# VH-VL binders against q9umr5, part 218

Target 1, 268 residues: q9umr5
Amino acid sequence: SYKPVIVVHGLFDSSYSFRHLLEYINETHPGTVVTVLDLFDGRESLRPLWEQVQGFREAVVPIMAKAPQGVHLICYSQGGLVCRALLSVMDDHNVDSFISLSSPQMGQYGDTDYLKWLFPTSMRSNLYRICYSPWGQEFSICNYWHDPHHDDLYLNASSFLALINGERDHPNATVWRKNFLRVGHLVLIGGPDDGVITPWQSSFFGFYDANETVLEMEEQLVYLRDSFGLKTLLARGAIVRCPMAGISHTAWHSNRTLYETCIEPWLS
Below, E stands for the ipSAE of ESMFold2; O stands for the ipSAE of OpenDDE; V2 stands for 0.75 times the mean of E and O plus 0.25 times the DockQ between their complexes.

## First folded at step 10 (VH-VL)

Design wa6 (framework fv_dargistotug; at its last look DockQ between E and O 0.76; V2 from the best seeds 0.00; counts 0 for: pae E 6.1 > 2)
Fold by ESMFold2, look of step 10:
Structure wa6 (fold): chain C 268 residues (1-268), chain A 122 residues (1-122), chain B 106 residues (1-106)
Amino acid sequence: as target 1 above (268 residues)
Amino acid sequence: QVQLVQSGSELKKPGASVKVSCKASGYTFTDYAMNWVRQAPGQGLEWMGWINTDTGNPTYAQGFTGRFVFSLDTSVSTAYLQISSLKAEDTAVYYCARNHRFDYPWYYFDYWGQGTLVTVSS
Amino acid sequence: DIQLTQSPSFLSASVGDRVTITCRASQGIRSYLAWYQQKPGKAPKLLIYDASTLQSGVPSRFSGSGSGTEFTLTISSLQPEDFATYYCQQLNSYPTFGGGTKVEIK
């Protein structure tokens, strides 16, 4: 039989968005128990990410307890950051595959319709003034905003991303790394035609330097210092990179070729 | 069960140094940060900072960035506070305290050492 | 830094009294507040975390409430062993403690 699958949605999203993914899993892995968590839907997805992590943690505990052989996570967009935090804070998680579906793992530095709606006079070049304030950090978007031109502000003000990346030290850093390293596989999915994740290589732990040149995962300080276990996972052969062109941000969970190539092999 | 046992009281003259120890037992030492808290006689609690027990990297509170040094010996699950160039104002009880873990790294302390009185007088 | 102001700094009470202690933060800290009890010559003991959650082994006569900037510790019926100094601590950032509230025998 197949391990249960837990699905975590992204910003301004809901469980309905994953109906096609559920169909694909049912067709290829019949009998798989799939739970799409129905928490922090719509505007509730703007709540601070640590609040979302707490709520999702409470929801996954009973599912993991009923599946001692392990579970898989499929986590889309903002949801991939929630899931990475879950792997760090849960001493007792039993996640085999963590499938990160076009998630801004190294942060976001790009304008979106949601940013225009929330902050209509802001552009990516000046959003750091809002996001790197205590008030701004109460919004989930700002929890992973990563302005490559204001790295000092990012490192000091980020209440979420800089901490789960181990870019700013904190009392739980050692245990978070230890817990994260208990995952069986980290499956990174994304592509150049996403249109929202900026840079799209953030889905693979790549990100801009100060000149907006993308440095790959292996060139990032968080990898080189192994601050949360990324270098250790790669050395184990536990990181799978699955890039795919031609898929827009809202289509990752409804593309059969993407499912068959990048997701299906990891749903043991 | 978790225990933090500190070294005994110290009587020192101004200008000397002191090293307070805090030995941990009942848990994996390198999994939890260690904090230091000062309490001068008749005064309140004052957080001095913490040390990452896995890496040895200290973080000092404002006002404790000079003469105060946190260190470790992980082979014996022990944290140390060293105070150099002692002054009369350093007379206090010094506590070690273990962080309880949060989903976010907020700082409350679930276990405390018994305290070490350091008296500085001439 | 987030400043915590405790009130009162000192109070006298009798066994059986209901005691309330207030902690006020200089900015919003949501529910991220802890309360400690300290007896003379002893280390502080954690009573309450997350504003209202009792630590294991703490008697139910202790309760905490509040959010944002104003928090209260309540002892519903004071016992002889409750004569102590009480401290709040904010958990929203690097820790800071309130100035303390000493509860003495009337």
Scores: ipSAE 0.205, ipTM 0.683, lowest interface PAE 6.1, mean pLDDT 90
Fold by OpenDDE, look of step 10:
Structure wa6 (fold): chain C 268 residues (1-268), chain A 122 residues (1-122), chain B 106 residues (1-106)
Amino acid sequence: as target 1 above (268 residues)
Amino acid sequence: QVQLVQSGSELKKPGASVKVSCKASGYTFTDYAMNWVRQAPGQGLEWMGWINTDTGNPTYAQGFTGRFVFSLDTSVSTAYLQISSLKAEDTAVYYCARNHRFDYPWYYFDYWGQGTLVTVSS
Amino acid sequence: DIQLTQSPSFLSASVGDRVTITCRASQGIRSYLAWYQQKPGKAPKLLIYDASTLQSGVPSRFSGSGSGTEFTLTISSLQPEDFATYYCQQLNSYPTFGGGTKVEIK
C-alpha cells in the first residue's frame, strides 16, 4: 500500500483548492489515503505561524501514529513554511517526502497584488516598519517577511523565519536541525512565472542580497553554516529541485504535468 | 533519570572570582540549552541567560553582561558560571536549569540544579 | 521586558483549603506562562506550563488557567506539603518571574 499523504494549504486557501491534486493522486496511486487539513482557512491563515504550527501538529500526530511506515507531506505556498517548522519541532515525525510546493522558504520580499490588498498603504520598501514590530509579527505574512535592506531588523524581530532558519540562535536550534534532518527527501518546487513568491527562487532557498541580487541556496549563510540542515541534506542526496516555467502561483496544485514531473515520483 | 548537580557553596571577598559548575546526566547534554537563574536571599528568581550546549554560544540577560561568563566542558557534560570582580550584591543562590521541551516558545525549565550559594563578604 | 505581578504576596491557609493565586502580565502573553513551586532551601519545581498543562508527576490538585494578561494557579485542596512559595513565569519574551506568593500555615 502507498504511504498516506498529508496536504497543507497556503495563504487564504482551503482544502477545495486541492481537488485536482486529489484526483491525480487517486488515479496514479489508487488507494492512497490523502488528508487535506482543513485548518486556518481563509483569513484565519493570517494568524501567527507558530499558532498554525501547533494546530497542524495536533492534526498530523494521529495520522503519523497510524502510519508507522511513514507519510508524505505536500505543503503549498505559506503551508511550506508551516510544514518546515512542524518538522523542526517534532522529534518523532516520520515524514518520508516533504514536498514544498511553491513556498517562500527563504522568505518573501515582494510588492505583489497578493500583498497589496493586505497592506494597501504599505510599499515593499516600508513594510519592515510594520512587520518587524510586535504588532506586525501577529500576522503570518510578517513572520516570513525578509527585507534584505534591513537585515538587522529581520534577524532580531522575525519571530518565525529567522528562528526556523537558525539565523538567530535559540535554545532549540540544535534539536530543530536534528528533527528536520529526519526527512527522507526535501522536494523543492517553484518557477519563474509564479508571480507571487518574490523572488521566485525563494522556493529553492535562494534570495536577495543587500543589492537585491538573487543568490542561490549554496550561497546563503543558512546553507554555508548548515544552520538547519540544508547542507547536510544536499550532501546525502536528499534535496530535489524541480523548477518549472509557465505555471502561475494558483496553478501549482492543479497542473497535471507538474504533478507527474515533480510530485508523483515522490509518493511511493 | 535527569540530574543537574552543582558545585558546593562559596565564600569570597569582594573583588575575587568564583566559578560554579553544573554537571548534567541522564540525557543528551548538547540537545538542551542550559540556563542560569539567580536568587538573592529572601528574593525572587532572576533569569541570567542561557548557553547553547552544542555551540557554546552564550546569551546574557540585561544586567548580567561583563562580569558573568557562561562556559562548557562537553566532555563531562558540565556547564560553568564564572563571576569576576565579585560584589556584595552578588550574594545569592545560583541555579542551573534545563529547558523543558523542543518547541516554541522554549523558556520553561523542567530540571534544576540544587543551587550554589555564593556569599560575598569582606 | 514583560512584568508579572502576583497576588497576593502572602497567603495564609489551612490544610484542605482551596487556594487561588493570580498572576497578571503587563502585556498579552497568550498562554506562554508557567508556574513553579519552591520550598525553603530547594530549587524551584515546574508545576504548570502553557498556562494550564500539568507537568508530569505533579498532583492533579494543581491546575492553571488563564490567557492573555490574567492567569491563576489553583490548589483544589491544600496538602501539608504544599506550603511553599509559588512563582509564575512568562516566556513570550526573555523569561521573567513574578514576585512570588508564599503560602503559609494559618
Scores: ipSAE 0.830, ipTM 0.905, lowest interface PAE 0.5, mean pLDDT 95
ESMFold2 (binder alone), look of step 10: mean pLDDT 92; pTM 0.937

Design wa7 (framework fv_dargistotug; at its last look DockQ between E and O 0.78; V2 from the best seeds 0.00; counts 0 for: pae E 6.9 > 2)
Fold by OpenDDE, look of step 10:
Structure wa7 (fold): chain C 268 residues (1-268), chain A 122 residues (1-122), chain B 106 residues (1-106)
Amino acid sequence: as target 1 above (268 residues)
Amino acid sequence: QVQLVQSGSELKKPGASVKVSCKASGYTFTDYAMNWVRQAPGQGLEWMGWINTDTGNPTYAQGFTGRFVFSLDTSVSTAYLQISSLKAEDTAVYYCARNHRFDYPWYYFDYWGQGTLVTVSS
Amino acid sequence: DIQLTQSPSFLSASVGDRVTITCRASQGIRSYLAWYQQKPGKAPKLLIYDASTLQSGVPSRFSGSGSGTEFTLTISSLQPEDFATYYCQQLDSFPTFGGGTKVEIK
């Protein structure tokens, strides 16, 4: 039998968005138990990510307990960060494949339609004033806002991304790294035509330097310092990068070619 | 079982130094951060900071910088608190305390040392 | 820093009494609050964390409630061994403790 699949949605999203993905999985892996978690939907996805992590943890623990052989995670957009944090705090998870589906794993720094809607009077260059405040950190988007021009504020004020990245020291940095390293494979999916994740390379742990030049994963301090285990995972062949062009952000979970190429191979 | 055992009471003169030890057992020492908490006689509890038991990196609370130094000897699962240039107001019981869990947030303390009384008197 | 104010500072009670201690935070701290018990000459003991979760091994007569800025520790039926000083502690920011509540024999 196939391992159960747990799906975590993204910002302003819901379980309904994954109806096509469910169809694909059922077709190619009949009998697979797929659970699309219906938590923090719509506007509730703006709640602090640590709150979301706790909620999703409560939902996945029973599923994992019933699947001693392991489970697969498919986590879309913001959900990819939630899942990474989830795997960091759980010392007993049994995740085989962690599929990060167009997630801003290294953060977000861009004026997207989502940001304009939430912060109509704010520009990308000034959002740090809001996001790196205690008030701003009450919103999920600010929890992974990564301003390359205000790295000091990011490192000191980010209550989520900087912590799960191990960029700021904290009491559980060591064990979070150990926990995350329990994953069998980390599958990173994204592409240049996404239109939302900015830069799109963030889905592969690439990101801007101080001059807004995009650097790859291997050039990031979190990799070089192996602060949460990326270097270790790569060394043991556990990281899979699956870039794909021609896919918009809202189509990653409903594209058949993408599924067959980047997702299906890891649903063993 | 988890245990934190601290060194014995100390009597020091002003200007002297003291080093308190906290030996951990019953768990993986480097998986849990170690905290230090001060309690002056008849007073409440005051968090002094924590040390990363894996990297040795210390973080000091406001008011506990300069004369206070956290250190480790991981080979014997021991954390140390050193206080230099002792003052009368440093008279207190000093506790080491372990973090409770691997979740966020993290500053719950589930296991404590028995405390070390440091008396500073002329 | 976040300030925690406990009330009362002193409480006289008898065995079997229901005891309630309050902890007020200077700002919202969600449910990031713990309660400790300390007896003379001993280290603090964790009783409650996340405002309402009972620490393993702690008697069920202890309970915690509250969220935001107001929190309470309740002992449903005070036992002889419960006479001690109790502290609340927040960890929304760097940890701070309340001033303590000493529960004494009436």
Scores: ipSAE 0.851, ipTM 0.915, lowest interface PAE 0.5, mean pLDDT 95
Fold by ESMFold2, look of step 10:
Structure wa7 (fold): chain C 268 residues (1-268), chain A 122 residues (1-122), chain B 106 residues (1-106)
Amino acid sequence: as target 1 above (268 residues)
Amino acid sequence: QVQLVQSGSELKKPGASVKVSCKASGYTFTDYAMNWVRQAPGQGLEWMGWINTDTGNPTYAQGFTGRFVFSLDTSVSTAYLQISSLKAEDTAVYYCARNHRFDYPWYYFDYWGQGTLVTVSS
Amino acid sequence: DIQLTQSPSFLSASVGDRVTITCRASQGIRSYLAWYQQKPGKAPKLLIYDASTLQSGVPSRFSGSGSGTEFTLTISSLQPEDFATYYCQQLDSFPTFGGGTKVEIK
């Protein structure tokens, strides 16, 4: 009787990473059909996010079509941005719970081992020179790079995040907002000990101002303008915030307490 | 089903103004951006810009700032192009065209108005 | 702006001929290209989007191919109703159109 669950992985990831999450769902909600999408694995997760969105869209369409009462999405890290874009571009999605598991929803402004591997001489303060170029936007990490000290460049150059946030106008902005608003619940999960998402409050739509002071979701222009529907969702009672300390970035999908507290209640 | 019906042809003198209308039917007007495209006699197609039909915010292509104004009346599902201080080189057919919705922010124009000929002659 | 160069600018062909029209982009646009047909005195009509996908109601004798910077529109067996001007349009940024290819009877 449980709605099917679709899992979307993150950067440099694969379906095996979710084996514990699958066990938890099977134990607590027996009979749930869970599909971990096995697309854009490993280095292919560096492909432009719009290419990933297109591929994941094609994979979810038949699953959603066979579940008229709806589906749930569990989307980890970079995968949460893919899923949010899916909710915007799909006129006919039937997602009840969108569970965003430590995803950089307002972007990333932090040095990571993946960035050092990809751009070994760069630091967060100068990555804008690479990421806010046409060549840089061909990498998924740059699609959600958000330098608070070069906001004009971000707004002009971002081919993904600034668009799905409605920070730069485009012909699809109105319809993307309508589609996103069809979600039943938005479940935001993250915490201060993540160690990768920077600021960690990005998982809750918080982000830096120009002084690197973290502003909460309700202080962001995208919320105040309701540019893609956050204010409407909050007023509707559809946003669930589930912060949890003590969990590192790679452990969100393998912590039983996190699952029971933040995920299980939304897998009806 | 989906239709874009434009106002009739106009004959104007240099220095005058003209307002071309584009009435939409068969779909939710505010869900789709409206584009304007110019075609001078014997020439190709030239994109002039678009207007967000929900917010009313226009975006103009380079060369179409100043004398060209996009506007809306959403109560009658109509987009307008106003051209002031008309010049002879403004003689053209002006089309409205609906932006198709897709997963990329810029996409093709799936429905076009029939075009409005504006002739500017002294 | 991304410039699109169509070739040829015009061609003469007979009913039944295979016709190929080329569109070249000044930079890579992936597969984000559309083709339009315009008959005299009429608005353009969408034929193909995403380089190769036929719009609903377009006859199968029309096909598109290409990616990156080089794209083609092919009419496998030209019919009397196909004499028109054909335009390509890139979709990767602010829209731009090719200069057109007029297909005339021989």
Scores: ipSAE 0.131, ipTM 0.666, lowest interface PAE 6.9, mean pLDDT 90
ESMFold2 (binder alone), look of step 10: mean pLDDT 91; pTM 0.934

Design wa8 (framework fv_dargistotug; at its last look DockQ between E and O 0.72; V2 from the best seeds 0.00; counts 0 for: pae E 6.6 > 2)
Fold by OpenDDE, look of step 10:
Structure wa8 (fold): chain C 268 residues (1-268), chain A 122 residues (1-122), chain B 106 residues (1-106)
Amino acid sequence: as target 1 above (268 residues)
Amino acid sequence: QVQLVQSGSELKKPGASVKVSCKASGYTFTDYAMNWVRQAPGQGLEWMGWINTDTGNPTYAQGFTGRFVFSLDTSVSTAYLQISSLKAEDTAVYYCARNHRFEYPWYYFDYWGQGTLVTVSS
Amino acid sequence: DIQLTQSPSFLSASVGDRVTITCRASQGIRSYLAWYQQKPGKAPKLLIYDASTLQSGVPSRFSGSGSGTEFTLTISSLQPEDFATYYCQQLDSYPTFGGGTKVEIK
């Protein structure tokens, strides 16, 4: 039998968005138990990411317990960060494939429709004033806001991304790295036509430097220092990068070609 | 079983230095951060900071910078606290305490050393 | 820094009594609070973490509750070995301790 698949949705999203993905999985892997977690839907997805991590952890633990051979995670957009954090805090997870589906894994820095909706009077260049405050950190978007022009503020005020990245040292950094390294494969999916993830390379742990030049994963300090295990995973062939053009942000989970090319191979 | 065993009591003159040891056993030393906590006679508990037992990187609480140095000898699973230029107000029991492995990067202390009394007197 | 204020500072009680100790935080700390017991000449012992989770090996007569800024430690039936000083500790930011509550025999 096929390993169970757990799906985690993104910002302002719900389980309904994954109806096509479920159809694809059923067609290609009949009998697969797929669970789309119906937690923190809609505006509740704005709650602090650590709160979400706790909620999702409670939901996945029973599923993992019933699947001793392992499970697969498909985590979309903001959900990809939630899942990475889950794998970091769980010392007993049994995740075979962690599929990060167009997630801002290295953070977000852009004036997207999502950000404009939440902060209509704020611009990308000024959002740090809000996001790096205690009040701002109560919103999920701010938990992975990564302003390349205010790195000190990011490192000191980010209560989520800077910690799971190991960019700011903390007492559990070592064990979180060990836990994350339990994953079989890290599948990174994204593309240049996403339109939301900014920069789109963030889905591959690329990101802006201080001049807003996009650097690749291997140039990032988190990789160079192996702060949460990216370098180790890459060295053992556990990282898969699957870029695809022509796909908008809201279509990653509903594109058949993308599924067959980037997702299906890792559901065995 | 998890144990933290500290070095014995110390009597020092003002201006001298002291080095307290904390030997860990019963677990993987580098998997848990080590904290230091001070307790003056008849007073409460005061967190001094922590050291990453894997990287050796120390973090000092406010008021414990300069004269206080955290260090490690991982080969013998031991953490050290060194206090230089001792003052009378440094008289206290010093505890090492293991960081509880919680789901968040926060600070509980599940195991403690027995404490080391450092007395600074002229 | 977050300040924790314990009340009372001293408490006289008898064996079998229900004892309640309060810890107030200067700001909201969610459930990031622990309770410790310390006996004279001994190191503190973790009793409760995450406001209400009992540490392994701790008797069930100990319980913790609260969130935000108000927290309580309760001993349902005080035993002879429970006479000690109790401390709350927060970890929403860098760790700080309450001033302690000494539970003495009446």
Scores: ipSAE 0.448, ipTM 0.771, lowest interface PAE 1.3, mean pLDDT 93
Fold by ESMFold2, look of step 10:
Structure wa8 (fold): chain C 268 residues (1-268), chain A 122 residues (1-122), chain B 106 residues (1-106)
Amino acid sequence: as target 1 above (268 residues)
Amino acid sequence: QVQLVQSGSELKKPGASVKVSCKASGYTFTDYAMNWVRQAPGQGLEWMGWINTDTGNPTYAQGFTGRFVFSLDTSVSTAYLQISSLKAEDTAVYYCARNHRFEYPWYYFDYWGQGTLVTVSS
Amino acid sequence: DIQLTQSPSFLSASVGDRVTITCRASQGIRSYLAWYQQKPGKAPKLLIYDASTLQSGVPSRFSGSGSGTEFTLTISSLQPEDFATYYCQQLDSYPTFGGGTKVEIK
């Protein structure tokens, strides 16, 4: 029988968005128990990411307990950051495949329609003044805002991303790395036509340097210092990169070719 | 069982130094940060800072960035607080306290040492 | 640092009384608030974390509530062993403690 699958949604999203993904799993892996977590949906997805992590943790514990052989995570967009934090904070997680579906793993530095809605008078070059403040950090978007031109502010003010990346020291850094490294495989999915994740290489742990030149995962300090385990995972052969062109941000979970190529092989 | 056992009380004169020990048992010492908390007689609790028990890197609260030094001996699972140039105002009970791990990096202190009374009098 | 103000500083009560202690934060701390009990000559003991979650082994007469800036510890039926000083602690940033509330025999 197949390991249970847990699905975690993204910003302004809900469990309904995943109906096609559920259909694909049912067709290719019949009998698989799939749970799409119906928490922090819609506007609730703007709550601080640590609040979301705590709520999702409470929901996954009983599912993992029922499946001693392991579970799989499929985590979309902002949900991929929630899931990565779960892998770090849970001492006893039993996740085999962590499937990160177009998630801003190294952060976001791009204007979007929802940012215009929230902060209509600010451009991305000035959002650091909002996001790197205590009241800005009350919004999930700001928890992973990563302005490459204000690195010191990012490192000091980020209440979430800088911590789960091991860029700022904290009491749990050592154990979070140990916990994250217990994952079986890290499956990274994304592509150049996403249109929302900026840079799109953030889905593969790539990101801008100070000149907005994209450095790939292996050129990032967090990789080179192995601050949360990326170098160790890559050396172990546990990182799978599955880029696919031609898919917009809202279509990742409803594209059959993407599912068959990048997701299906990892749902044993 | 998790235990934190501190060294005994100290009576010192102003200008002297003291080193308080905190020996941990029942868990992997390097997996949990160690905090130091001060309580002056009849007063409340005051956080002094913490030390990363894996790297040895200390962080001091405001007002504790001079005469107070955190250190470790991981081979015996022990954290130390050293106070130099003791002043009368340093008279207090000093506690070590373990950071519990959870979904956020700053969380409650789940185990405490019994406290070490340091008395500074002329 | 985030300042925590406890009220009252001192409380006189009888065995069996319902006791309520309040902790106010100088800024929002979400639910990242813990409560400790300290008896004379002893280290603090954790009672409640995440504002309302009871630590294992703590009697069910203890409960916590609140979020944001206002938090409450309640003892539903005070017992002789509950006469102690109670401290709140915020954990939303670098730790700070409230000033304490001493609960004494009336």
Scores: ipSAE 0.081, ipTM 0.630, lowest interface PAE 6.6, mean pLDDT 90
ESMFold2 (binder alone), look of step 10: mean pLDDT 91; pTM 0.934

